# Designs tried in a protein design chat: miniprotein binders against b5y8h6. Part 11

Target 1, 289 residues: b5y8h6
Amino acid sequence: MQKVIVVTGLSGAGKSTVSKALEDLGYVVVDNVPVDLLHNLLELYEAKNQEQLVAVVVDSRSLRHQGEVSKFVADLKDLKNRMPLDVIFLEASTDTLLSRFNLTRHLHPLVHATGSRIALIEAIEREKELMSELRDVSDVVLDTTGMKERDLVYQVENFIGKDRGPEFYLISFSYQRGLPTNADMIYDARVFQNPYYVDELRTLTGLDDSVAEYVRADHNYGRFLDLWVELAERSYNEHIKMGKPYLVIGVGCTGGQHRSVLVVRDLSDQLTKNGHKVITWHRELGSVN
Key: E = the ipSAE of ESMFold2; O = the ipSAE of OpenDDE; V2 = 0.75 times the mean of E and O plus 0.25 times the DockQ between their complexes.

## First folded at step 5 (miniprotein)

Design s40
Fold by ESMFold2-Fast, scan of step 5:
Structure s40 (fold): chain B 289 residues (1-289), chain A 80 residues (1-80)
Amino acid sequence: as target 1 above (289 residues)
Amino acid sequence: SPEDLRKLLEQARELVEKAIEAEKAGDYLTALFKYLYAIWELRQALELETDPERKEKIEEEIEEYLEKALELEEELEEQK
């Protein structure tokens, strides 16, 4: 579970239902948090109990201007770099929101006059425009149109409780059998000394210690590995900001059995040690780890 | 540990369901990586499973999904 959840979205889209679901999951929920106090609030809870799960609700009740939304988006990006934080954005169709406000007689935050269908529709559309930038940087967008309360609770529980999945897929491959079709990056392991020319190593793979020792003895190996790990981490950090949940890296050599296999193995070991969830596929060996 | 095993098997099943859905929608890329993730979960489950018959079933599923991954890779190559 993420330590910090930010709940935001459109008025009437179900933030109260989400807040209750998060409370049931063990979160302390703080509603209607002033944007300027967000950092201080999170520091306070961390100081009292570092294991405390915290959810904060921030929406158009405290974000009244486009400039305030843009500042909040910048604050969220900064906070994400310092702590594990997910943003949930709730929305629904204009007709759905209109029906919910009319049925419950609740006042929309952006409407002063009641009983005017046109004013309410305009307020809903204005809020959608205002909150658009926040929607774009949210980790999940939940459209609650047609959802029952229980359906929304289920979606929230699944998002909070589910593993986000691997951060890296590393694929060792043979250039002779072609590039992995949708790798985001390719590292060429043919730059390292080739075990194929050592009789005792020729039939072995990069999973064998004798092959690993030979390839790692290359004077370039350690530096390239360090640079590739750093590049992988930096690239992943940028790609998740663009909405891509994982990064695919192919590592190739001539046969896909020696150098590329070892590099994938060593990259996986280092990235895992650095706290990342990594899946490796040795394509030519038919192995996933 | 038994709870962990059950959770891993359930997660793998859900990943396979999503892979099948993605494949039916023509999204072979998503299907490929969902299958790889399911295999990874199944390999974790294999380390926790103690029953020989259930281990064999997990190993068979892993082999089936590995073959499926190769098929999807080839399909993606043809698509370019």
Scores: ipSAE 0.464, ipTM 0.848, lowest interface PAE 2.4, mean pLDDT 84

Design s41
Fold by ESMFold2-Fast, scan of step 5:
Formats: C-alpha cells, structure tokens, sequence
Structure s41 (fold): chain B 289 residues (1-289), chain A 80 residues (1-80)
C-alpha cells in the first residue's frame, strides 16, 4: 500500500484546495468519510490496487462530538501501526475563518440555520476545541492564515513529492570554542549543575550514564527539557510555514562535552519519539548521530 | 538488509553531490547540512555492512566529511 493521506482540520481552512492539489498529483480523494467506514474503505482500496494513491477527508461534518474525535484518533494510531499514513491538519485564525465564511456565504457545519456573527464565532471556537486532540496527533499542521491558494498547493506538493529530510539539526557546542552562527536557536545548558567539579565525571562526556545521572538529578532539568522540546516543535512549525525545510538548534555549555551533549541527546530522543527526524552533531566530540 | 544498505549508500552519494554543488555556488550553509545528512546515512550503512574492508571505506568517508563540515562552518562564519 502506498502512503495514505488523511486531510482534516477546521472548516474554511482550505481542505478543498488541498483535495484538488492531491487529485492533480494522482490521488483518489474520498471526501467526508464517515469515521466508522475509514478502515473498510482503506481495506477495499488495498485489495483492489496496492499502487493506488488514496487520500481521505474527515472533518467536523462527520466528527460532531468529542467521543467521535477520540475514536478517530484511536483509529488513526491503529492504522499507522499497520500501514504508511500521514495526517494533514489545516487551520487558520478565527478572524481569517470568519472572513472566509462571510465572503463565500457558506454555512459552518456546526451552525445550520442563522447567519449571526456571534453564532459563527462560537461555532469556530467550538470546532477548535473539538478538533484539538486530532491536531495533536497530526503529522503536519498547516496554518493557512494569510496564505493564497497557490501557497497552500505548493506546501502540499512539497510535503507529498519530497522524501522528508531531517526536520531538526541539533548541535552540541562549547562556548569557549565559539557560538555556531549557523544555528536558528541557542539553548544554554550552563543553567544545570556542572559535572566538571566532580573528579570521577570530569574526563567523561554527556554520553556516559554517570554524567547523565548527575546532570538529570538537577531539579530544573526535566522542566527545562520539556519547555525546550515544546519550543523546538513550535519553532519548527513556523519554519515550515515560511518554506524552510529544517530547524537548527545549538545547545551550549562551557566545555561542550558534558551538559550540552546530554541535552542534545535527550532532546533528540524526545523529538524522535514525537515522530521527528533528527540529526545530531556533537561538534567538540566529532560525532554525528 | 543488502537492499537497505545499497539504498543508504546511494542516498549518501546523492547528498554529497548536492553538497559539492552548494559549495561551488558559495552556499556554505547548505553544503554543511548536506554533508551532516550524508554522514548520518553513512553511519546507518556502517551498521548494516558486514565486510571489514567496506566498513573501513565507509569510516574513512565519514572522517573526511566530518573534517569538511568543520571547514564549511569556518567558511560560513568568515563569509558573514
């Protein structure tokens, strides 16, 4: 089975533009798929022609309450274990969605009758809350605020047509040997307790378990790591919107062998666990992982 | 496994070709990250390779591209 594309997101965020772009790329696009039929539909296409490119659109027209969204999320996780599948989530600012609905005169799926501005705003906010869990498990989140149709088509073509290269380059470095000016962001690992002052750890590196245990024992370590992972992911999402294919993060400490090496290792582990392709360069150790 | 090994070596070769092209164009930053990506592919290939002579050839390439990466970082810094 070729990789299946699931298109989802907020009403008015550009799913119709994405569907047309996928059709132009040779996909069979099945719109408004009932969540209960997704497994059966994909099984049918697999049985008929394994080379057929398939995309399905599932949104608030068929996901009307939290229980249906949670079931769909569980179904997607199960399907990902059995077949190659990517989820594209489309979103836009409330003001953008409100403007698009007013310009097109379309009715929002969660508002059926009255054209009240307040009812439309409430429907948009309700849909954002409803779809939040699905957004969290999506492979790509595309914010179409300020995008023209051609920009969105280009983003979709790039996502589909390219083998995705690394999303993050993480560089551990020594402040004594200079800042990596090739980095988009710098995290300062000198905030953590320094293993250099422990005789048994001084000659070891952040790749050694004893150094890792010492640095991780710092009461700030876990919280900083969680914040840095979140910042990295949010920053990467903005880079993609700007057409930049990867994000480079430098992590520094005094010597570039203990704290920065561990932080890069732990950031890489967490980002990889979250589904990202990560390349690490321990500059002062001369290694790439 | 042998097919995966061949694919990794082929992808690394293409990345190096793109890195050389970027360097010739004066785009040291792109060249740097293409070399790092090539090293990453070669390290995966090294784990799959069983022949000692071919393993050493891969290790030699990795060392060469690591040296090249440091040089490109310096060139980028000097450029601006």
Amino acid sequence: as target 1 above (289 residues)
Amino acid sequence: SPEDLRKLLEQARELVEKAIEAEKAGDYLTALFKYLYAIWELRQALELETDPERKEKIRKEIREYLRKSLELEEEYEEQK
Scores: ipSAE 0.518, ipTM 0.865, lowest interface PAE 2.1, mean pLDDT 85

Design s42
Fold by ESMFold2-Fast, scan of step 5:
Formats: structure tokens, sequence, C-alpha cells
Structure s42 (fold): chain B 289 residues (1-289), chain A 80 residues (1-80)
């Protein structure tokens, strides 16, 4: 788990739910921390107990104009050089935030004591503009539009690593041996040019650079890979909302040794670069990566 | 580092224990994925280990758990 978590985002986007989830994970949560006191607060906790997990909430109640946001962003970059720290940014659509404020009748921090719908919409849009720079440097951005509290708690628990399991299992397989019965999705790699027709590549696998170069030279390869990565990430996000902690994707080709192995390798590389924990199983090779 | 290596080996063995529990409960899907996760940890441990005897012990565990994963896959096929 990350030792320090900074929770920020738009008013009404669910910071209270996230704070509760972090407390349940063993964090001490300090709400509405003044920006100028952030360094002192973190130093105090480190001096008392270096094992203590700390979460701090900083938002538009303390960040009232662009200069304060820019200073806070600079402070966060400095802190990241000195300690393990992640920033969670919470957001939601304007319509969602408007509905939540109307339902609860809580006053938006940027509204000047008027309850009009127009004033609230203007406050929400102003806050989005104000917080944009902070959103850009956040480690994760959670759009809570349409989320139930349970869904948000699950997203936070997965990000923090309470369920430290992998997010994706990618399985390369041979259609000749049959489909993996445990796969949530199947990608068919037989659409790419077949290395089996090249004598020098026939006995190699998708883990070999020469096979990789050949298959990647297919004009469809890059576009299909981009689409499959996007589909995988979108599907995983829906699985999390349903309480399913991981997504299993099977990638097949005729022999399960060339094209499917490479696709799994490249999908794993891209998903890992995008911040996901990925385990690959090359069924026909008996190999885990 | 030596500490990283120890943590990888400890986590891998905990995952295997969970896999065995899942298999005994008839949950072959969970067992399979716990073994795959343990194998992933053991592969990382193998790269960090420098002692030849301990490396060979890790390789033996990897071979055993690969066999186990393939067996569980066959069981899952029979269940469907």
Amino acid sequence: as target 1 above (289 residues)
Amino acid sequence: SPEDLRKLLEQARELVEKAIEAEKAGDYLTALFKYLYALWELRQALELETDPERKEKIRKEIREYIRKALELEEELEEQK
C-alpha cells in the first residue's frame, strides 16, 4: 500500500466515501488540510510512526484561486521526490454534481450564498477550471458519474492494493486445443500474417524478436492492438463495478505459439505501461510472465 | 534486493496455500489463477536469486506449479 495518499477533486464527487474506505484500510485521514501545513503534518506523522499510513484531503475549500493550485502542484512534485505518495482526483459530470447538490442541499464551496441553479452550475464549472492543473498531475482520476458508493469503494480498494491481485490475466492459446473456458473475452489473432509460412520463423515462438518483427509488420497489427487495449481497459472498469476483481482475456491463433503469444506479450506491455498489474499465461508454451 | 527476494518467495508460498485451499473446495478457477500469480512471483524471484542451489529449488517449484496449472485447466474443461 502507498504510505501517503492525497485525496482531491470536485465538490460532491465522493471524497467522503473515499475517506471512509481509506480509514477502513488502516489510513489516518486528515480532512481539509491547509496547503501550508501539509509538509509539517507529514513530517509529524513520520517522526511519530514511520509505519503509519496517512491520507490527507485537500480541495477547493483550501485552494481558492489558480495561484494556490499551482503552488500545491509544485509542493506535491517536491513531496513525491522525498516519499512514496499518490494523488487521487475525484470528478463527475456537471449534471451528476448538480443532482447530488440538489438532493443533499449542501452549499457548493464556490457559491456566494445563493441557491440558484445557475449559480451552482457556474460554481461547478469554475471549480473544474480551477482544479484542472491538479487533475493533470494526479496518479488516478476517478469519474464517479453513475457510481454507487460500493463501486467507488471497490475502485479505491483496488487502486490502494488491499486486494493486491492482478487486474488482467492474459492467456495465449491454440484454437486446436479449444477455447479457455475461464476467459471473459477472446481475441482472435489469426487475422494477422502467419509466420508459419516463413521457414526461418516456423520453429520459433512469439517471444522471439524475429517472429515479433514479422507479425508487427502486418498493416493491421497496430490498430487492432490499440483497439484491444482500449476494449480490455473499458471491460475491466465494468468488471470492477460488478465486484469482479480481474478480467481474463484469451488470445488465440492456430498453433498458440506465434501470433497469440506476441499479441499477449504486446497487450501485457501496454497495459503494464498504463499502470495495470498483468499476468500472462502462454498455455501452449507452459510459461508465465 | 535480498529483502525483495524474501518478500516474493513469502508471497508466492502464501498464494500456493490459497490455491490448495481453493482446489480442496472445488474452486478450480480460483486455484488456477492463484497458481499463475504464484508462478509470476517465483519468476521474479528466480531473476533476483544468485545462489545456484536456491535457484534450482525455485526452478523445481516453477515446474511443479506449471504442471498443476495445466491439470487445473483440464479439470475446468471437464466441468463445462
Scores: ipSAE 0.234, ipTM 0.733, lowest interface PAE 4.6, mean pLDDT 84

Design s43
Fold by ESMFold2-Fast, scan of step 5:
Structure s43 (fold): chain B 289 residues (1-289), chain A 80 residues (1-80)
Amino acid sequence: as target 1 above (289 residues)
Amino acid sequence: SPEDLRKLLEQARELVEKAIEAEKAGDYLTALFKYLYAFWELRQALELETDPERKEKIRKEIREYLRKALELEEELEEQK
């Protein structure tokens, strides 16, 4: 299946504008999808036509309580393991939302009573609290405060149409030559057993199978690798929310030839298997992959 | 495909032009990452190219941009 877009966010933040923009880009947009039917709906489209672009809108009209939001977050995590999926969260300032509701005469989903200003403010604040967990796991958060419709359409078109560059840059390096000054994170591979002290492995690199077998035989290797992959993915997700499109990780060892090279290789393999675009640079070997 | 190959080569060219502009502006960090991105595009192009002469041209560009990345790393070290 092609990448599914989930549109969510605060009432009045511009989800209808986003839906129209997606339709103009060839998406089938299904509005107000009940949480319980999300899996069934996406499985149906996957079975019928894998080329069809699909977007679904899920918001406080169907996410009325914390339990429903938590279930939706869990469903999204499960779906991401099975298909490409991006979540767009729309928000705006309370004053902006108040103005939009007053201008359009629409009722807020959390308040159906004839609108006192205080009741509407309380509904907006409650919705922000309710939706915070979903905002935290969204791939893009768009603040539409002060945006005209055309501005939001351009943001959506750019997000959908952009050629996503690499998500991770992984640099193997030697501590003897110094730290990469531009790395967001440094992983120290010197915690693993050192192939330099094995005569047959000394002149080889982390790209050689015999070196890889030796280092991977370290009882700590698999667990550290799993933790580093998880940390890399969690850190990248936070970078994206901050508007930074990639994460740079340096992996160091004494010579930059054996352990750091293998760790970068194995991190790249796992991150790529998890659907990420990765560039590796073995600084001391002079290779980019 | 031949169209994919052309797209990769064009994207790499654009990235290098942006890297050069960043260098001229003294933004060595941006230049470094633009060169690394160009290397990635060229590596993909190398997999799709079948002509030996064009493959060697791509390999030469990869080596050149890797050298520039190392030079920019050194410049960044000096500015600490």
Scores: ipSAE 0.006, ipTM 0.425, lowest interface PAE 9.8, mean pLDDT 81

Design s44
Fold by ESMFold2-Fast, scan of step 5:
Order: structure tokens, then sequence, then C-alpha cells
Structure s44 (fold): chain B 289 residues (1-289), chain A 80 residues (1-80)
């Protein structure tokens, strides 16, 4: 967790939502910090109370021309060499910002004419041009177009919490040795044909290609696997919305050696190909991958 | 790279420390998954390590943490 965060971006893009999220994470948030005070963050960071989390908001209310933006960018680069500091840039489509300003009745900082839709659009476009250099040096750029407040809060929490652990834990287990009570979901692999009754396969495991070929030949295998992958991803998405950081899935068969091992292997392969971080535990084999 | 190896080993150690603290607090479920994550990082470190003595140390830690994971699962089951 970074001790200092700089929040910047376009007017109406959600900086107030981000500020509240950071406060909820223990940050002291200072809004509309003059750029001349930015170097005071180094002094605060080096103070004896080094556990203090600080976020500062700097935007077009204090960055009104290109020279000031360029100076601010230079100051940020200097500070990054001296202390851990992340910059969050918030943006949204012009149509989205226009709609948000019309809804909230707030004045855009760069608007010079009252009641003009054209003046508002011009102000938004001018701000995008003004802030482009700052956007380019930001550590994360969040496009809040189409985002609900909760979605933005989640993305900020995910960025700050950079101890990104695995998204899925998959556990192969034997029903004979008991259910893993630590699992959120259980898939029963006993529905597939059993390699135990094939002499050549009996002593092998689901990690062996000959066992994999046998089990995958079951007419139910491909369809069940596809459904289980979809269910895992949908369940994980709901868990994340509830604040739960990972989903635990147990896959069982009689011995925990053949069918459950293969299913965990294939689920892990597919989820990883879909971009997920997966850890597997073959409980009965005593292996983690 | 040597830097990647150091990072993996450091992350694994942090995870083990968190697992031990969770276990002391009676949170066997959190301890279990922290140990599994630590093992996963140690397995990646094992692939990057070239020194036979250090590789054997990593393999020994993996074996110890695997036994710990089984013990914690049993303790969690008893607690529930």
Amino acid sequence: as target 1 above (289 residues)
Amino acid sequence: SPEDLRKLLEQARELVEKAIEAEKAGDYLTALFKYLYAIWELRQALELETDPERKEKIRKEIREYLRKALELEEEFQEQK
C-alpha cells in the first residue's frame, strides 16, 4: 500500500468517489492542493509518523495552463525518485462528462459562458488537451465511462491493494478422505468414467496423459468442463463484488487420484488462459501448482 | 533473473509470516491459503534457482508447508 497517492484527472470523472474510497482505506485526503505545496509531501513522508497514509487531489482548479501542468509533471518525476508515490488519473468520454455536468448542475472550471452546451463541450475538450501530459506519466488511468460509483471504488481498492493474490484456489480431493470444508463450491467428478477399473491406468494419476485421454473420452466431459468454467467465473465475479478476494473450488472423486485431479488440471488451464491467477492443490497427491 | 528469484523468495517469506500470524489468531482457513500461496511462489523460485543446496532448502520448505496445510485443514474441520 503506497503511503502517498496523487489523484488527478478530468473534472466530473469521479475524483470525489476516489477520495472517499481512499479515506475508507485509511488515507487522509487533502482536496485541491496548490501545486506549490507538492514538495511538502516529501517532508510529510520523511516525518517521524511514517505510517501516515496521505492522498492529495490536484486538478484543473489549480492547473490552469500548459506551463503549470508541465511544471507539475516535472515535480512528480522528481518526487518519485525520492519517495514511493502513485498517481491515479481519472477520465471519461466527452459525452459522459457532459451528461454528468448537466445532471449535477456544477460549473466546469474552464467554462467561460453561462448556460452554453457548446462552451461546456469546449471546456471538456480543452481540459483533455491540457491534462494529456499528466495522463501520460500517471501510474494508472481509470476510464470511468459507464462505471457506477461501486465499480470505481472497486478498481481503486484493487489498485491500492497490490498484494494481488490468486483469484481461484482449486482443490482436488477424495470423497473417501472427506469433503474440504474450506471450499466455496464442490464439483463432483464421479460423474465421469472411472480409470480405476482399467488395469493399465489404476496406479497412474490425472496428471498422466493416458488417464487424461481416458477420462476426456467420456461423452459428458467437455460439456461439464465448459459449464464448470463458466460457473467458476460467474461465481468469482459475484464474490469480488461482495468483497471476497478469491473463490475456492473443490473437485472430488472416489480416490482423489484420477478424475478430480484431471478436472482441476483442465479447469486451471482454461481459467489461466482466460487471464486468471489460479493455484491448485492436489490434496491426496500432496502437490501445489 | 536473480532479481525475480529474490522477489519470489521474499514474497513467499511474507506469506508464511502472515500464515503463522493467522494460525496464532485461530484463523486456520486464512493460514491454510497463505501457506498454499507461499508454496506456489516457492515452486516458481525452485525453477529459477540453480544452486543445488539452495534448491534442496526450497524443496524442504515446500514439503514442510504441504504437511502444515493438511494439518490446518484438519484443524479447520474440527473448529467447524
Scores: ipSAE 0.524, ipTM 0.864, lowest interface PAE 2.2, mean pLDDT 84

Design s45
Fold by ESMFold2-Fast, scan of step 5:
Structure s45 (fold): chain B 289 residues (1-289), chain A 80 residues (1-80)
Amino acid sequence: as target 1 above (289 residues)
Amino acid sequence: SPEDLRKLLEQARELVEKAKEAEKEGDYLTALFKYLYAIWELRQALELETDPERKEKIRKEIREYLRKALELEEELEEQK
């Protein structure tokens, strides 16, 4: 049994589109699974030696109050420790959900009266509050506001097609030779003391210990590095929530040879120690690590 | 180990095939990062390989894919 996908989220946020996309990818999708049957997934997983694609949909049709949501969250955390499992949470703006429900004329699961716009708004807001804890523990949160069905299908296909892969691509570059294409963030290493002005370091690179020692001696180096690691990790966490599989960070200096190379090296070392899979590209040196 | 080396080379080949498919579809961004990932796998394979002739074959592949990565970056820059 491959990684199980749990689809959850707000009513009207596109769970039906996601279910169809998963079915088209070969998943067996079980809709509206009672919370009490969730641990039966572990029994099925342990009994099968073949890769079987299974997705389950659990939402406010079976999660009726806060206690049930909290129990479901606890069950998911337990299951994640025992089997491969990812949770997809779908959401959309209140205005978007209102428009979708008005178009379909279907009753919202939490609505007590039909045909009332106020009752529908209240139901949507109550569902958002109810599902908040589940949203917080989800592996990806897809905001379908403004999305067409094809956009959502694309996001699901990209998420499912993720065979882990690297989490960070770090690119050292020269400002003189231009910014790297499609970097999500740029860190400017020109703020550190420049080894080019030291004769014995001029021809060396950020991979050489003497250059590393010189640049790290800058009183700002350690603090900037700590802040950049934290920023990289926080940014990556938001990228994952948006369904983006990796974060690309460019680090630049004048020549792309000394300071940017060292910063990329040290960022890579720290992110790897923190458990991340990191690929580095020293563009001006022509090396990948 | 020989098994680890085999896995790295196999994964690199799969990544290169995915990169080529992305290129054919005009998805240069996906192709670029698939090539970088393939190079990373090949670098690890190079560390485990002990035969000089096979090491040189791996180095040649790395050089070829590095060249492709630079070409793809230039194409992406032109698209903007």
Scores: ipSAE 0.426, ipTM 0.838, lowest interface PAE 2.6, mean pLDDT 84

Design s46
Fold by ESMFold2-Fast, scan of step 5:
Structure s46 (fold): chain B 289 residues (1-289), chain A 80 residues (1-80)
Amino acid sequence: as target 1 above (289 residues)
Amino acid sequence: SPEDLRKLLEQARELVEKAIEAEKAGDYLTALFKYLYAIWLLRQALELETDPERKEKIRKEIREYLRKALELEEELEEQK
């Protein structure tokens, strides 16, 4: 995980949610850090506290005018030359921020009087202008418009390098023994030539090279595999946006022994090569990889 | 490395504890996938472990959790 994080962004964009998530991950979170105390991060990093995870929150409560933002940006650039440091900038649409402030009845830092919708909108737009230079030098910009709390937590965990867990569960199964429970998608491997009708392959499995060679020789195999990998990745991307941490894909054939096993193997290989964490379960074989 | 092996085993144990907790709460779906993840980690640990007795212990755990996964899938079908 990244050892030093600066959390910044627009008021109401979710910095409190991020702070709590980082605390849950073992970070010491220091909220509302005065800009001048940023250089203390270098002292902490250079001391025998390099194993300590630290996050500091800096926003418009400490950055009231353009000169302060520019100085803060310069300080961050200096610190980055001396130590590993990542900056997370949180933002959201004006409508979203307006809605959140109305829901919580919190005062915007740049508004000194309550009740005026126009004053709140103007404060939000002014803050966006003030923070634009900081946004431009941030390591990641997270637009939390339409995000649920868990969506934001997952995005932050991904950025800091937390090992969340597997992204895909791939289950090979027999249609004769029923569909796997709560699979998000089912791929039907019965479209490929059946090794069961080849005497020397009948008692083998999709884990055996001779079975793999036979099934892969089907002229449709490569194209179906490519399409299924693409569909899996596109479907997973939509799942993560909905806050669902993984995608479950069942691959079936008549016996759950030959074709479905091979397809799961080859899908797993491609998804893993593409950088995904994949768990496979060959249900009828009692094997997990 | 011994450090990597220890981390894998600790993570797998934690997942099993969470799977048991989920099962006691009636959340068989969460329990199932936590067991599958634990098995996956134990398989990685099995590749790093060189001691025959410790390897056999890991293999026994994998077999037990695989049986548990099948039982949980049966329970999930009954809940439908």
Scores: ipSAE 0.367, ipTM 0.815, lowest interface PAE 3.3, mean pLDDT 84

Design s47
Fold by ESMFold2-Fast, scan of step 5:
Structure s47 (fold): chain B 289 residues (1-289), chain A 80 residues (1-80)
Amino acid sequence: as target 1 above (289 residues)
Amino acid sequence: SPEDLRKLLEQARKLVERAIEAEKAGDYLTALFKYLYAIWDLRQALELETDPERKEKIRKEIREYLRKALELEEELEEQK
C-alpha cells in the first residue's frame, strides 16, 4: 500500500466517499490541508509514525489561484522523489456535479453569488480550468459520473495498492451432497481414476501425496488440468468486463475427498503461479486455504 | 512476524464490522467487497499463524465470510 495518498479533484466529485474508504483501509485522513503546510505535515508523520498510512485532502478550498495550483504541483513532484506517494484526482461531468450540488444545496467553493444555477455552472467550469495542471500530474483520474458511492469505494480499494481481493474461489465438493449453488462453473473430476477402489488410499484425501500420485498418473490428468486453468482464466477475464471481480469454481467428485480435493489444490497452485490470488474451500473436509 | 499477524487480524475485524454496517444499510455491493478484503487479510494471517487452534479459528471465519460474500453476490445478481 502506498504510505501517502493525496486526494484532490473537483468539488462534489466524491472526495468524502474516498476519504471514508481510505479510513476503512487504515489511513489517517487529514481534510482541508493548506498547501503551504503539506511538507510539514508529512514530515511530522514520517518522524513520529514510520508505519502510519496518511491521506491528505487538498482541493479548491486551499487552491484558489493558478499560482497555488502550480506551487502544489511542484511540491508534489518534490515529495514523490522523497517518499512513496500517489495522487488521486476525482472528477465528474458538469451535469453530474450540478445535480449533486442542487440535491444537497451545498455552496460551491468558487461561487460568488448564492443560489444561482448559472453561477454554479460557471464555478464548476472555472474549477475544472484551475485544476487542469493538477489533473495532468495525478497518478489516477477517477471520473465518478454515473457512479454510485459503492462503485467509487471499489475503485479506490483497487487503486491505492491494497490488493483487489481474491480472484478465484475454488470449492471441492461431493456430488452426493449436492452442487454448490453459488458456483459460476463446475468441473467434474469423476473423469479421473478413482482412488476409492485402492484399499490403501480409500481413507486418505487429495491432500495426501499417495492419493495425488495415483490421480496424477491418469493419462488425462495433465491435459484436463491445463484446459481447466485456461478456461478459468478466460472466464475470469470476461467476468471482470461484466463488473464481477471474482470467479467461483466448484470441482466435484463422488465423495469430495480424493479427486476434487487434488484438482482444487493443483488448480490453486497453477493459478497462483500465474499471478492470481486464490482461496480454496474443501467443503467435505471443512478446510479453507 | 507477530506484529504483521496482529495487524492483519485487526484489519480483517474492522472490514467485517464495516461489511455488517453496509449490509444493514442495504448497500450489498460495499458489504460484498468488505467481506472479500477481510477474507484476503485472514488468508494472509493464516499463512503467518503457527498455532493449530488459532489457525482453525481463522479458517472458520474465512468459511463464514466466504459464504456471506457468495450470498451477497447472488442477491446483487437478482437485482440485475
Scores: ipSAE 0.000, ipTM 0.328, lowest interface PAE 12.2, mean pLDDT 79

## First folded at step 6 (miniprotein)

Design c2 (at its last look DockQ between E and O 0.01; V2 from the best seeds 0.00; counts 0 for: pae O 16.3 > 1.5, placed apart)
Fold by OpenDDE base, look of step 6:
Structure c2 (fold): chain B 289 residues (1-289), chain A 80 residues (1-80)
Amino acid sequence: as target 1 above (289 residues)
Amino acid sequence: SPEDLRKLLEQARELVEKAKEAEKEGDYYTALFKYLYAIWELRQALELETDPERKEKIRKEIREYLRKAYELEEELEEQK
C-alpha cells in the first residue's frame, strides 16, 4: 500500500481499530481533521515527510453533508495525482453496526438521543447514503461484518505489509446471514452435496479433510472450481482496466461452515498457484488467511 | 421551507443544551455526539438560510461547537 492512507467509512465499522493497527505499523495517524484542511495537511506531510508513513482518519464527524463529501472526493482525486495515496473504506452490515452500538452504548454521530432502534437504523442508513460517493472512489472496501478486532488488524497488516496489495479477496459466508457488502461477485457453493446432513461431518468445517473429501467427491466440484478460477482471473483483468486491481469474491453456502469454506480454500490454492496474491476470510468461522 | 429551517435551528439548540448537560455530568461521549449532531443540523439550516447575517451566525455557532467537539475528544482520549 501507499505511504499515505486515508481511512474512512461508516461509524462503528472499525476505524479506531484500523488507526491503531496503522500506528503499530509505523504510520503517523491524524484523526478528526476538518475536510477543508485535509488537502493542505496531506500536502504538508508529503512535503515534510516524504519517507514517513501517514494515515488520515476521516469520518462523518468531518463529513457531515453531501457538499463536504463531494469536495473531499474531488480533493482525494487531486491528491492521488500528486502523491501515492490509498483510500480504505470500512463498512459493516446494518445489523452488525446496530449490535456494536448497542453493546458499547455509543451514540451514533447522527443520532441526537439514546435513540430507539429505529432512530439508530435511520442514522446508519443516512450515513451510508452520505458516504456512498466516497465509497465509490475508495481503493479498498472492507466489510468488517463478523470480524473481531484481531481479525481486522490482521487484514490491515496484510494489505499494508506487502509491496503489492492482494489481487483477490475471497470471503466464505452464510446466505442466511447475508451477503458480503463489498463483494464484486458471488459464487454459490450450495450446488454441491451438503455435508451438513452427514452426522460425522456436521460439526466439522470445510477446513477438515473429511469434509473436503466429501464435497470434492461431488461430480460437479472440479468443473465448477475450474470455471470459477477462470471467471475470477478474467474478471480481475477487467477490473485492472477499470482502475481497480482488486477483486472481492464471496462464496456462499447455507451455513457458511462447510462448502463455502472449502471452495474458498481451494480457489485460494489454485489462484495462488497461478501466481496471484490471495487473501481469504471465513466470515462465519472468524478465521483469516 | 422556513418552517424546516426553524425546526432545524430549534433542534440544534436543544441538542446543544443536552450536550452541555451531559458535559456537566461528565458524560463527555454523549456531549460530543450531541454537539456533532447539532453541527449537522446547523449545516442543514445553513443551506436553507438566505439571510447573510443569519448565515454568519450559524457559521459562528458551527465553529464554536466544532471547537467544543474537539476539546471533548481530547478529554476522552486522555481518559483512555
Scores: ipSAE 0.000, ipTM 0.184, lowest interface PAE 16.3, mean pLDDT 83
Fold by ESMFold2, look of step 6:
Structure c2 (fold): chain B 289 residues (1-289), chain A 80 residues (1-80)
Amino acid sequence: as target 1 above (289 residues)
Amino acid sequence: SPEDLRKLLEQARELVEKAKEAEKEGDYYTALFKYLYAIWELRQALELETDPERKEKIRKEIREYLRKAYELEEELEEQK
């Protein structure tokens, strides 16, 4: 059976946008499902069609009391033991949710009277408290505060893992020309011995084996490379949990010709060996690989 | 295989279309990385292509999209 997606979260946080994104990815989306019917619904799809991509959007009106939330959490744990299932939890700041409810003029499930801004704030905060147990057991929490619909769609696509794109972009650059403003992290390769001061290597690049041998001979090289690979992978794992699509690492040296190029080569080789899809851009050399 | 070549070219063209859409909306970050991904696909296609004229067309596309990547990086710095 294909992995089932359960969409839940705070009222007004963006479930309809996620539903649309999942439909566009080929999911049969069953919207407004009461929590007490979730188990039966998923068993029906399991028995009927093992290959069907199914997403379920839980009806927030089924989650008005702590007992209902706790039962839902228990049901999710049971279902995860019996089928591949991931939970997406949507949230946003109180101010953002207030704005969204004001614009749509929808009644919040926990509000007993229309028109009170204080009652709405209290309902939103109460819902956050009620849903905290569910949030804690969810596989991804997407904060939609200030997020464009396009960005939310992208994060859903990345979490689902369909049409797996690159996981790392590695950019070698020259400090003389400036840091790439698009990088999440910067590694400084200037700490390694500089081939520029060796006449035979000066006109070559980090793509040439002679330069690679020279730089790799630096006593710090192996240790730094190992640590940088580990940091890259740990940082990537955290970015994926946040719904980010990939990690961008800039590697710099003074001229951008030797040391940074080699480090990007070796990082790419190791990350690829570890199973990652890696794209490299040697910015000062004009090559992408 | 020949089917792999066709798939790579289709994916690259789709990525470029999405990059152009993002560019028109001012989302230069998305555009930049979609162009880099398209170039990556085209380089794989170049390894599979055997016809010299079709290889040259692929190389021309790579050069065009790489030029766009540099322009977009510059735009991102100006937006900062």
Scores: ipSAE 0.539, ipTM 0.875, lowest interface PAE 1.9, mean pLDDT 85
ESMFold2 (binder alone), look of step 6: mean pLDDT 87; pTM 0.861

